# Designs tried in a protein design chat: miniprotein binders against q53ft3. Part 140

Target 1, 195 residues: q53ft3
Amino acid sequence: MFGCLVAGRLVQTAAQQVAEDKFVFDLPDYESINHVVVFMLGTIPFPEGMGGSVYFSYPDSNGMPVWQLLGFVTNGKPSAIFKISGLKSGEGSQHPFGAMNIVRTPSVAQIGISVELLDSMAQQTPVGNAAVSSVDSFTQFTQKMLDNFYNFASSFAVSQAQMTPSPSEMFIPANVVLKWYENFQRRLAQNPLFW
Below, E stands for the ipSAE of ESMFold2; O stands for the ipSAE of OpenDDE; V2 stands for 0.75 times the mean of E and O plus 0.25 times the DockQ between their complexes.

## First folded at step 15 (miniprotein)

Design jb3 (at its last look DockQ between E and O 0.31; V2 from the best seeds 0.00; counts 0 for: pae E 14.9 > 1.5)
Fold by ESMFold2, look of step 15:
Structure jb3 (fold): chain B 195 residues (1-195), chain A 84 residues (1-84)
Amino acid sequence: as target 1 above (195 residues)
Amino acid sequence: SPEEIIEQIEELLERAERKLEWALQFLADGDVQFALRLLQRAVRLAQEALRLAEQLGLPELIERAQELLQEIEEIRQEIERQLS
């Protein structure tokens, strides 16, 4: 149902399902990891009204797990990038994995995904700024750039009656630009990192 | 200076890793062709980092760039296999 990627490593697509609604990926040598991408594989969406809470766990100096809520993935945001480099000395958060006995070694952290009601997820507070802030700024910049380009290009649109011959110029029908704009907007709204 | 070039290599590798992360998100969305374009951009960045690291004889950074390029190729092969 889920994939997990760490830069410089192969994608993990086979989560350990530790409960009906709980999935885990192991992260060996976690101290060298700065970012983790969690995503849905795309063939099985969450049931309506549900989403996934994403947690990071690392062993403390005693080998005990310290869990921290990173954020969420949903049908509307099926992937997310989380920064974990600053979390390896942070405070733990309340989490749903405490009743499960998951075997760990001292150098292995975990990503946990718990399928929960969206209303329940609203009561959870992620550890500060674990989500990559450039995603929000990237979305806003990209939308403004897209609007600017469309408005600029469309200001030169002419009807066939207004065309003048220009044999050294290439032209593109205006509906091609409109189609591109509509597709780009839709895909940006679905995944702001698609481009 | 060597320190500026080392920072440039590290920035190129970080940019390549970010493009790879984005590509995987678009794979999850089913947009395979756009993901492949992002992987191509990641290859270009990692290849430039490798070129600079080789010019300075920095084996740690050479290895890091080579491992990233190998990972990208393995992902491209997996995508090609799934498309078959």
Scores: ipSAE 0.000, ipTM 0.144, lowest interface PAE 14.9, mean pLDDT 73
Fold by OpenDDE base, look of step 15:
Structure jb3 (fold): chain B 195 residues (1-195), chain A 84 residues (1-84)
Amino acid sequence: as target 1 above (195 residues)
Amino acid sequence: SPEEIIEQIEELLERAERKLEWALQFLADGDVQFALRLLQRAVRLAQEALRLAEQLGLPELIERAQELLQEIEEIRQEIERQLS
């Protein structure tokens, strides 16, 4: 039900199911990996009220696994990207995978997905800077910000006949604000990170 | 000043990396066209960073820029594979 993608590598669509509710992907040569994408295949959704907690595991200097919570995937957010390059020196966190009997080579890390209750997931804190914000969330936020500004600016619009002389004040035509808004919308649609 | 240029290089690299991250997200969501545009932007930013770093003779920043460019190329290859 899950896939894992590393840039320049073949997509992994066959996770090892280590438990009824736990899945693992092996990541060979993990030290060269900057980002990992975890996604749902779309064949089997999460049960109602459940999602997936995504963990990263790498061997420490002694070969023991260090687990870190990266973030989450849900039916509403079926894919997530994680930056793992900066996590190699991080502290371990509590994880549901326990002692794994799988022999690991020093160069192999793992992505673990644990199917959990959404309410429980909400109480967990991922490691900082691991998860990249979703495109949808960013777009929605930006749109709200733009709408807020436009509404604010337009609320001060007056006709020329209604203007009160104020030599110390500068005035801009309302159409300038509109043109700016339209241009920004266009750029946002073409490239959400155009700046 | 050299310090200001270094800061500019680091900012360019950071921006390029963000573009790369979002490109991967778009790819995961099936929005290949948006991913490609972001990758193009990332390349331009990273190339500019590389140019400036080379002008100042900063090996560490040169290496970072080159690594980003390599990663972008790997993603482009993946996209091409998916589209074939």
Scores: ipSAE 0.026, ipTM 0.335, lowest interface PAE 5.8, mean pLDDT 81
ESMFold2 (binder alone), look of step 15: mean pLDDT 89; pTM 0.887

Design jb4 (at its last look DockQ between E and O 0.02; V2 from the best seeds 0.00; counts 0 for: pae O 5.4 > 1.5, placed apart)
Fold by OpenDDE base, look of step 15:
Structure jb4 (fold): chain B 195 residues (1-195), chain A 84 residues (1-84)
Amino acid sequence: as target 1 above (195 residues)
Amino acid sequence: SPEEIIEQIEELLERAEIKLEMALRWLQTGDVEFALRLLQYAVRLAQEALRLAEQLGLPELIERAQELLQEIEEIRQEIERQLS
């Protein structure tokens, strides 16, 4: 159901299922890890109304696990990149893995995925700077994209009277959508921060 | 200046990471080809970062760039595998 990728390492596609709704990947030598990619394999979607809360755990100086909420994956957002290098000294957060005696070896961290209700996930706050792109950034992107489209498309709007003798309603040529799409894709590919 | 180049390297890496993330997001929303293109651009950005880092002899940034390149490649391969 889930995959985990650490740069320079083999992709992990076999999570340890520690509970019906909980999955864990081991990350050996976690101190050398900067980013982790968590993604759905596409074989099994989340049940309707559910997603995955992604947690990172590492041993503290006493060998006790410190858990931190990194972010989320959902059917609509099936993958995420997390920066964990700066989290190695962070404070722990509430997590659903506390009761699980997972045998930990020194220098081994874990990625935990908990399948949870989307509504519950929305109430949780990931640790700061864990996500490469914050949800806010993506939201801003989406908004800017829509604005860009609207502005572009509207510039080509013509009245119905200009097209066919009739009311003052404005029309936009269908090909404008395609032109916008192509241009937007090109710009996005070249510079994702072009907005 | 070297400091400016370092900043440029970091920016390139960040942009590459963003493209990677965006590519991953686009994969299941319907445009795999676009996702792959994003990955290609991510590679170019990371390669440029690597080049600059090597030029300045910055081992940490070299490593970061190399790791990112590896990450992108692994994701690309996974995508291609899923498409086959």
Scores: ipSAE 0.022, ipTM 0.327, lowest interface PAE 5.4, mean pLDDT 81
Fold by ESMFold2, look of step 15:
Structure jb4 (fold): chain B 195 residues (1-195), chain A 84 residues (1-84)
Amino acid sequence: as target 1 above (195 residues)
Amino acid sequence: SPEEIIEQIEELLERAEIKLEMALRWLQTGDVEFALRLLQYAVRLAQEALRLAEQLGLPELIERAQELLQEIEEIRQEIERQLS
């Protein structure tokens, strides 16, 4: 249903489903992470009248999870970028995850997604540090996300001599991806809001 | 005490203003459905603030609540017009 992306890491697409309406991604070495992207994979939309509240959890000094509301994803806005670097010493917020039975590891944080009624989500207010509001922050995260996409796509590159015949599949030459990547980087450096 | 009620009114209005700001941002994304639910909650908060401000006869807070409610309603009316 959901994916989670941190720049420089593999995309996570296999959330741990901890309840019918609750999904979790582990973030090992969370202290090195400044931003995460949460997105819907597109295969299963939210039911009508529902959406997703996105939380960040880290262990406190006693090893207990501290959950903070980052924001929301909905069918109308199926992806979001969240800044988590400023949250690692913050106070917890009210949250629907309760005391989950999760292995306590000092260096592992979590992203939690709770499927909830839109009316309930509207009454919740994300923590103020989670929103990305700076052009410099967006530029840095976007660059890292572009690097990740290019590295991911390039890891599947094969030469024509290495290909097995597959006449029912469509193929895109690797140079197309490279040209797109280089052009996008140049345009982003000239104007981070060129979109 | 009156001071505690004044603090409550100000808190309600601040929360309502936050929900209005959130709704405007969500409108920019094109997610009108969630924006409308944010506005609906903002109205509930501002109406309670207005009720309390009227009970204490606090003209500055009454005006602030009324202006906020008017702004929210104008945005809701424009959204509903576009959906119809």
Scores: ipSAE 0.597, ipTM 0.861, lowest interface PAE 1.4, mean pLDDT 79
ESMFold2 (binder alone), look of step 15: mean pLDDT 88; pTM 0.872

Design jc1 (at its last look DockQ between E and O 0.67; V2 from the best seeds 0.00; counts 0 for: pae E 1.8 > 1.5)
Fold by ESMFold2, look of step 15:
Structure jc1 (fold): chain B 195 residues (1-195), chain A 97 residues (1-97)
Amino acid sequence: as target 1 above (195 residues)
Amino acid sequence: SDREELIRLAERAAIKLEMALQWLADGDPQFAKRLIERAIRLLREIEELATTPEEEEIVEQAIEAAQEALQLLEQGKPDEVEEILQEAIELLEELIQ
């Protein structure tokens, strides 16, 4: 079982299994996505001698899927971040009349994972520089997750003058969240893999 | 032509060795070994196409370097492999020229 994460979105942990050895995640509104994290949930490792080839699919101008190999995940490297911003050939200017004539192209892309032999994976070559280094990518991912948590938690903060407590309602002072955020950022800058 | 095919194979072999360096840095020497093994198979195909003494010498040196890198990985010495793989990549770049 695999997970798929886009910064600023909820993690997906329920891949659609389309074959015994093939799994898919949908990426709606893919034009706004620059990076995708693919990872193993840890409950089901790859069998010995096997790993996962990770693909990105987007609809072309005719609505037909275009698949590109992003890279791999293995038991030895169970997560990876892939840059997909440069892979969206749907970028371009639209004619005013071209917009009225365009085929309605689905706005949903897909991440596909194919479980394969390591020897077969070694014969394949990923597109461009899609794979991002694990140290830098985890730092970027973690920073975005921290920003998201801080922004979300801060939206519920109240001042002491604005508090209206009730017996069933528990509060977390906003400075606790800020201190946690600052401490976590400091730890991450010193050791990007401390988690 | 045979030279065009030799260049294509050399480019592919260099890519596999560069991938191996990346996977070693990411902490997966098992997959890195398979990438090096793939590169060696490509190098042996290049060896069959080589027609000049310079081409033959470069390919032989690249094979020797890749085999040494694989041996060091088998010995559990991945930290000693980077320079050797880099040397093999430079030999392939010379061949492509």
Scores: ipSAE 0.551, ipTM 0.843, lowest interface PAE 1.8, mean pLDDT 76
Fold by OpenDDE base, look of step 15:
Structure jc1 (fold): chain B 195 residues (1-195), chain A 97 residues (1-97)
Amino acid sequence: as target 1 above (195 residues)
Amino acid sequence: SDREELIRLAERAAIKLEMALQWLADGDPQFAKRLIERAIRLLREIEELATTPEEEEIVEQAIEAAQEALQLLEQGKPDEVEEILQEAIELLEELIQ
């Protein structure tokens, strides 16, 4: 249902479902992360009148999780960019994730998504400055992220002659990735918030 | 105190309206509507706490603005909403001063 993306890292599409309406992504080495993108995969929309509250959790000095509401995603806004680098000094907020028996490894943060009624979401107040609101900033970030992804993916490109048999692996032609990239760029130029 | 509560609620209402503006810009008028509706509810609570004619007037104007914004959204006119929401936010800021 959800994906999580950090620039320079592999996209996460397999959230841990901790409840029927709650999903969690682990973010290792979170201290190096400035921004996180949370997005719907497009396979399953939110039910009518519902959306997702997006939370960030990080361990405090005592190793206890500090949760903060970053913002929201909805069917109308299926993706959002959040700045998390400045949140480490923030106060914890109420969150719906309770005492999750999540093996807390030092340096691992979490993104939590709670599927909630829009009316309930409207009653909540995200932490200030977490959501990247400017279209320009969003576009710039997205562009950097895309470039990073493309560079990452292309670094693994090999010619047919250079391929070694790996039956357990699937391969995607580089031209497919390029076409996707070009299409994405075009769409981004038309509407920076299309995705 | 009642005054402190009024200010707290006014700040919350302003935040909701600011969020509504952002969500309109982000292309989700449905959630923006919910935010405005929440702001109106908060404004009604503020109205009950108002003790001066000036406060009452400001709150009433803010409610009217928020309601107008909501109506425009329901009519599918999001482009006309921004100025009205901004006015409501300014009214709330005045109330907090």
Scores: ipSAE 0.550, ipTM 0.840, lowest interface PAE 0.8, mean pLDDT 85
ESMFold2 (binder alone), look of step 15: mean pLDDT 88; pTM 0.884

Design jc2 (at its last look DockQ between E and O 0.64; V2 from the best seeds 0.00; counts 0 for: pae E 1.6 > 1.5)
Fold by ESMFold2, look of step 15:
Structure jc2 (fold): chain B 195 residues (1-195), chain A 97 residues (1-97)
Amino acid sequence: as target 1 above (195 residues)
Amino acid sequence: SDREELIRLAERAAIKLEMALQWLADGDPQFAKRLIEYAIRLLREIEELATTPEEEEIVEQAIEAAQEALQLLEQGKPDEVEEILQEAIELLEELIQ
């Protein structure tokens, strides 16, 4: 239902579903990460009146994990960029992920997404440093993410002579990714806020 | 104290209205509406704590501004909401001082 993207890394599209309404992505080498993008894949929207609260958790094998609210995604805003550099370890709450059987690897941080009522989300206040706060920083981060996405996707490109049949896998031509990259880059240069 | 609690609620309400502005700019008036509705609930609590005529008048004006913003969203006029929400935020900043 969700995707998670970090500059220089493979996009994650297969969240660990830890409850009917709760999803988790692992973030290895979390100390090298400045920003994370959380987005809806578009296959399943939130039910009407609901959205997603997005949390971050540091790895801590000595105690119960705590979660810091980064912000939200909704059907009306299905993607968001969160700054995780500058967060403080050990801050947050066990709610709403406390007492769950979440697979946790030492030294691996996690992004958690909790599907909740919009009215409940409105009462929550994100941690102060999480939102991207300036157009220049947002544009720079977005450009780095576009470069990363293009490089990542193109690294798996195959020619028609190299393709093998697989019923569980789908392939896209690399030139489609390049076309998307060029168009998005052009639009961003014309208006960094073209959304 | 009642004044300290009033300030805490006003700070929280201002945050919610600022979030509503951000979500309107991002094109999600549905969530912005929920943020404004919650801010109005906080303003109602502030109204019950207000002890001076100055505090009472400021919170009443903030409620009216937030309610007008909500009404404009319901009328499909989100472009007119930004200035009114900024007015409400300024009133809350006066209340905090």
Scores: ipSAE 0.676, ipTM 0.887, lowest interface PAE 1.1, mean pLDDT 80
Fold by OpenDDE base, look of step 15:
Structure jc2 (fold): chain B 195 residues (1-195), chain A 97 residues (1-97)
Amino acid sequence: as target 1 above (195 residues)
Amino acid sequence: SDREELIRLAERAAIKLEMALQWLADGDPQFAKRLIEYAIRLLREIEELATTPEEEEIVEQAIEAAQEALQLLEQGKPDEVEEILQEAIELLEELIQ
């Protein structure tokens, strides 16, 4: 249902579903991350009247998770860019993820998406300055991130003849990535704020 | 105090309307509508806390503005909503002063 993208890293499309309505992405080496893109894969829309609350979790000095509401995604705005670099000093907020027995590696943060009623989402207030709202900056950032992702992904492209068996790894055809990229570019061109 | 609660609610309502403006700009009028609807609920609570005629008038005007914004959104006229929401936000800011 969801994807998570960090510039220079592989796209994450396999969220850990921790509940029927809750999804989590792990972000290793989160301290080096400035921005995160959360997006809907387009396979499954939100049910009518529902959207997603997007949270960021990082370990505090005691190793306890600090959760912050970054913003929202909806069927009408299926992706969003969040600046997380400045949030490390923020206060924790209420979150729906409870005490998840997540093996807490000190260097790993999390993006959590909670599927919620739009009416409930409307009552929530994201942390300030997390959402990148300027169209121009957003477009530039997105384009840079997309290019970075595409370049990164393409660098791993091999023919089947060149593939080394790795049963523990999943492979995505390059054409799928390209198609996604093209579709994303098209959507971005139509509405720079579609995310 | 009632005054402190009024201010808190007014600040919250203003934030919701500002969020609505942003979400309108981002292309999701549906969620913007929900934000405005919630702001109106907050405004109704503020109305109950108002103790002066001036406060009552400001809140009433803010409610009217927010309701007009909703009507325009329902009519498919999001471009006309921005000015009205901005007016409502300014009214709320006046209420907080």
Scores: ipSAE 0.783, ipTM 0.930, lowest interface PAE 0.5, mean pLDDT 85
ESMFold2 (binder alone), look of step 15: mean pLDDT 88; pTM 0.884
ESMFold2, look of step 16: ipSAE 0.586; ipTM 0.851
ESMFold2 (binder alone), look of step 16: mean pLDDT 88; pTM 0.887
OpenDDE base, look of step 16: ipSAE 0.771; ipTM 0.926

Design jc3 (at its last look DockQ between E and O 0.59; V2 from the best seeds 0.00; counts 0 for: pae E 2.2 > 1.5)
Fold by OpenDDE base, look of step 15:
Structure jc3 (fold): chain B 195 residues (1-195), chain A 97 residues (1-97)
Amino acid sequence: as target 1 above (195 residues)
Amino acid sequence: SDREELIRLAERAARKLEWALQFLADGDPQFAKRLIERAIRLLREIEELATTPEEEEIVEQAIEAAQEALQLLEQGKPDEVEEILQEAIELLEELIQ
């Protein structure tokens, strides 16, 4: 249902479902992360009248989780970029994730998504510095993410002659990835918020 | 204190309007509308906490701006909303100072 993307890292598409309406991504080495992209995979939309509240959790000096509401995603806004670098000193907020028995490694933060009623979401107030307000910043971030993905994917490119049969694996032609990339770039240039 | 509560509410209202702007920009005017509606409710609470004529005037202007924004959204004119919401946010920031 959800994906999480950090620049320079692999995209995460398998959230840990901790409840029927709650999903969590682990962010190792979170101190090096400036921005996080949370997005819907497009496979399953939110139910009518529902969206997602996006939370960030990091361990405090005592190893206890500090949760902060970053913002929201909806069917109309299926993705968002959040700045998390400035949140490391923030105060904790109310969150719906309770005391999760998450093995807390001091270097691991979490992104939590709670599926909630839009009316309930509208009552919540995200932390002020989490929203990336500038279209330019968004465009730059997206471009970096796309470049990272393309570079990553391309690193696995082999010629047909070099392919080793692997019946359990699916292969995507590199040209398909390139075409997708080009199309995405074009759309991004036309409307940075097209997605 | 009442003043502290006023500031807290004003900050919340401002953030709601900021997020409304974000959702307008990102193509979800319906959720933006919800945020504006909630901001107006907060502004009404702030109005009750206002103790000076200056505070009352600022809150009133912010309510008017937010209401105008809401009307424009209902009219399908999201392009005209940004400036008005920005004005409301600035008013709220003035109230916090």
Scores: ipSAE 0.318, ipTM 0.729, lowest interface PAE 1.5, mean pLDDT 84
Fold by ESMFold2, look of step 15:
Structure jc3 (fold): chain B 195 residues (1-195), chain A 97 residues (1-97)
Amino acid sequence: as target 1 above (195 residues)
Amino acid sequence: SDREELIRLAERAARKLEWALQFLADGDPQFAKRLIERAIRLLREIEELATTPEEEEIVEQAIEAAQEALQLLEQGKPDEVEEILQEAIELLEELIQ
C-alpha cells in the first residue's frame, strides 16, 4: 500500500504489516540518512474518512524505540518528504506503535504508518523540524543529482587526441553532456515536476 | 507560567496551519479544513491565557483570520486562503516573541 525511499537505496515497496492498520519499514544504518520519502503506491487507497500518520523511530541509549510524529499522508496528498537528520537524539511523542510485535534492534530505525481517522490525525501535531515542501525538496534533490552526474561524467573527459578507438566502446562529446545539463536545469527552474 | 503555556499553544497552532497550507497546495482542502479547525481550538485556549491587551488583540486577529479561511474553503475558494493563513501564522510568530 505504501512505499519508502531513501536516496541511494533501493525503494522499499513491501512494508511489514504489524497490525491491520499499521505498517513499518526498517531503516538500517539510520545515522547516514537525512531525508526519507513516504508515498502511497496507488494500489490501495485509504478508506473514506481515513488517512495515514507517519512516524519515525530510532533506538535510544538503552536500545528502546523512541517514536516521533513526522506528518501525514492522505488520498489527496499521497506523498511527503521528511527530514530526519535532526531527529536522531530528540524526545519521543505520543504514538500508536506501543505493544506491537515488530523486529527491533539497537542499530535500526523505522518508519511507521498508522491508518487512522482524519479527525484523530488532525488532533496530532508533527515535530517542527521534519516537514519540507515537496516542491522545494524535489528540486533540491534533483539539482544535487544533476550536479553529481555532471561532475562525475566530466571527471572522465578526454580530448579527441587522447582517444583510442575500440569497436566495442562508444564515446560522447563532453559538450553534449554540458548542453543537456544546462537545458535540464533551466526546465527544472520553470517546472520542478516537468519530468 | 501562563506565558510559557501560551507560547507552547501558539507554536502548535502555527505548525497545524503550516501543514494546512501544504495540504491546500497539494489539493486536499478537506484535511486542510480539519487542521484549521483544530488550530482555532488552540487559539481559543490561547485567548483564555492572554493577559495583556497586545496578546488579546493578536490572538483575536489570528482567530478572525483562521475563521475567514474556513469560510472561504466552505465557499469553494481555496485560492484565496493561502495569504490569510500566512497572516495568521505571522500573528502567532509575533505572539511567541
Scores: ipSAE 0.494, ipTM 0.817, lowest interface PAE 2.2, mean pLDDT 79
ESMFold2 (binder alone), look of step 15: mean pLDDT 88; pTM 0.885

Design jc4 (at its last look DockQ between E and O 0.45; V2 from the best seeds 0.56)
Fold by OpenDDE base, look of step 15:
Structure jc4 (fold): chain B 195 residues (1-195), chain A 97 residues (1-97)
Amino acid sequence: as target 1 above (195 residues)
Amino acid sequence: SDREELIRLAERAAIKLEMALRWLRTGDPEFAKRLIEYAIRLLREIEELATTPEEEEIVEQAIEAAQEALQLLEQGKPDEVEEILQEAIELLEELIQ
């Protein structure tokens, strides 16, 4: 249902579903991350009248998770870019993820998505510094991030003849990634604010 | 105090309307509508806390502006909404001063 993208890293399309309506992505080495893209995969839309609240969690000095509401994604805005670099010293907010057995690795943060009613989402207030400031900056950043991701992913491309069997690993055909990229680019070109 | 609560609610309402503007710009008018609707609810609470004629007038005008914005969105006229929402935000800022 959801994807998570950090520039220079593999796209995450398999969120850990921690509840029927809650999904979590792990972000290793989160201190090096400035921005995160959260997006719907396009396979399953939100039910009518529902969207997603997007949260960021990082460990505090005691190793306890600090959660902050970054913003929202909806069927009308199926992706969003969040600046998380400035949040690493922020205060915690209320969140729906409870006491999750988060693997307390000091370097790992999380992106949490909670599927909620739009009316409920409207009552919530994201942290102010998480939103990307300008449309132009957003578009430029998105393009750079996508290019970085594609370059990164393509660097691992091998022919079938060159593949080493790894039964524990799942493989995605490069054409699937390319198709996704092209579709995303098209959407971005049509509406730079589609997220 | 009632005054402190009024200011708190006004700040929240302003934030919701600002968010509505942002979401209108990003292409999701449906969520913007929800934000405006919630802002109107907050404004109704503020109206109940208003103690001066000036406060009452400002809140009333803000409600009218927010309702007009919502109506325009329902009519599919998002281009006309920004100015009206900005007016409502300015009214709320005046209330907080």
Scores: ipSAE 0.517, ipTM 0.837, lowest interface PAE 0.9, mean pLDDT 85
Fold by ESMFold2, look of step 15:
Structure jc4 (fold): chain B 195 residues (1-195), chain A 97 residues (1-97)
Amino acid sequence: as target 1 above (195 residues)
Amino acid sequence: SDREELIRLAERAAIKLEMALRWLRTGDPEFAKRLIEYAIRLLREIEELATTPEEEEIVEQAIEAAQEALQLLEQGKPDEVEEILQEAIELLEELIQ
């Protein structure tokens, strides 16, 4: 139902379901992770009136789990980016996972998703430095994504003098990528939330 | 004290209205409605704790603004609610001071 993505790692799409309404992803080597993307796969939406509360758990110096509310995903906002680099020394928050019999390695962090009523989610407050929904953080992430895409696509550019005819392949002119990039940057500067 | 509890509730209500603004901007008005509804519940608790005519008037105005925002969302007019929610947040900031 959910996916979990960390830059430079394979996407995880097979959450451990620890209850009918609770799902967990393991994050090994969590100290090297700055951001996590949580998203719905699109195959099973939340039931009407429900959504997902997203938590981060890491082991403290004694190996005990510390859980923090990162934020939410809903049918209307089915993905979110969470900054976790500043949370690894934070205080725990109220969470629904503490009474669960979760199979867990204490040296591994976890992302937990709890399917809950929207009314219940509205009463919960995420930790202050987790959300990447601030305009500045969103703009920075989007700019990095744009730069990364442009640099990647440009690394495959060849001049016409370098091309071998390949009638079974489709090509796009390199300037289409540049034009898209420039247009996207302009729109982002005018309204960071346009997309 | 009752004043400390009132301030705590006003801070929570302001946070929920600020969250509602962010969720309106993402295009998810259903969750924004739930945040506003919860904020109104907090405002009703503040109304019960208010001890001065000034506090009573401010919280009444905040409730009216939040209720109007909720009605506009139900009418499918989310773009019109931003100024109204900002007004409610400003009223809560007055209450906290």
Scores: ipSAE 0.678, ipTM 0.880, lowest interface PAE 1.1, mean pLDDT 79
ESMFold2 (binder alone), look of step 15: mean pLDDT 87; pTM 0.869

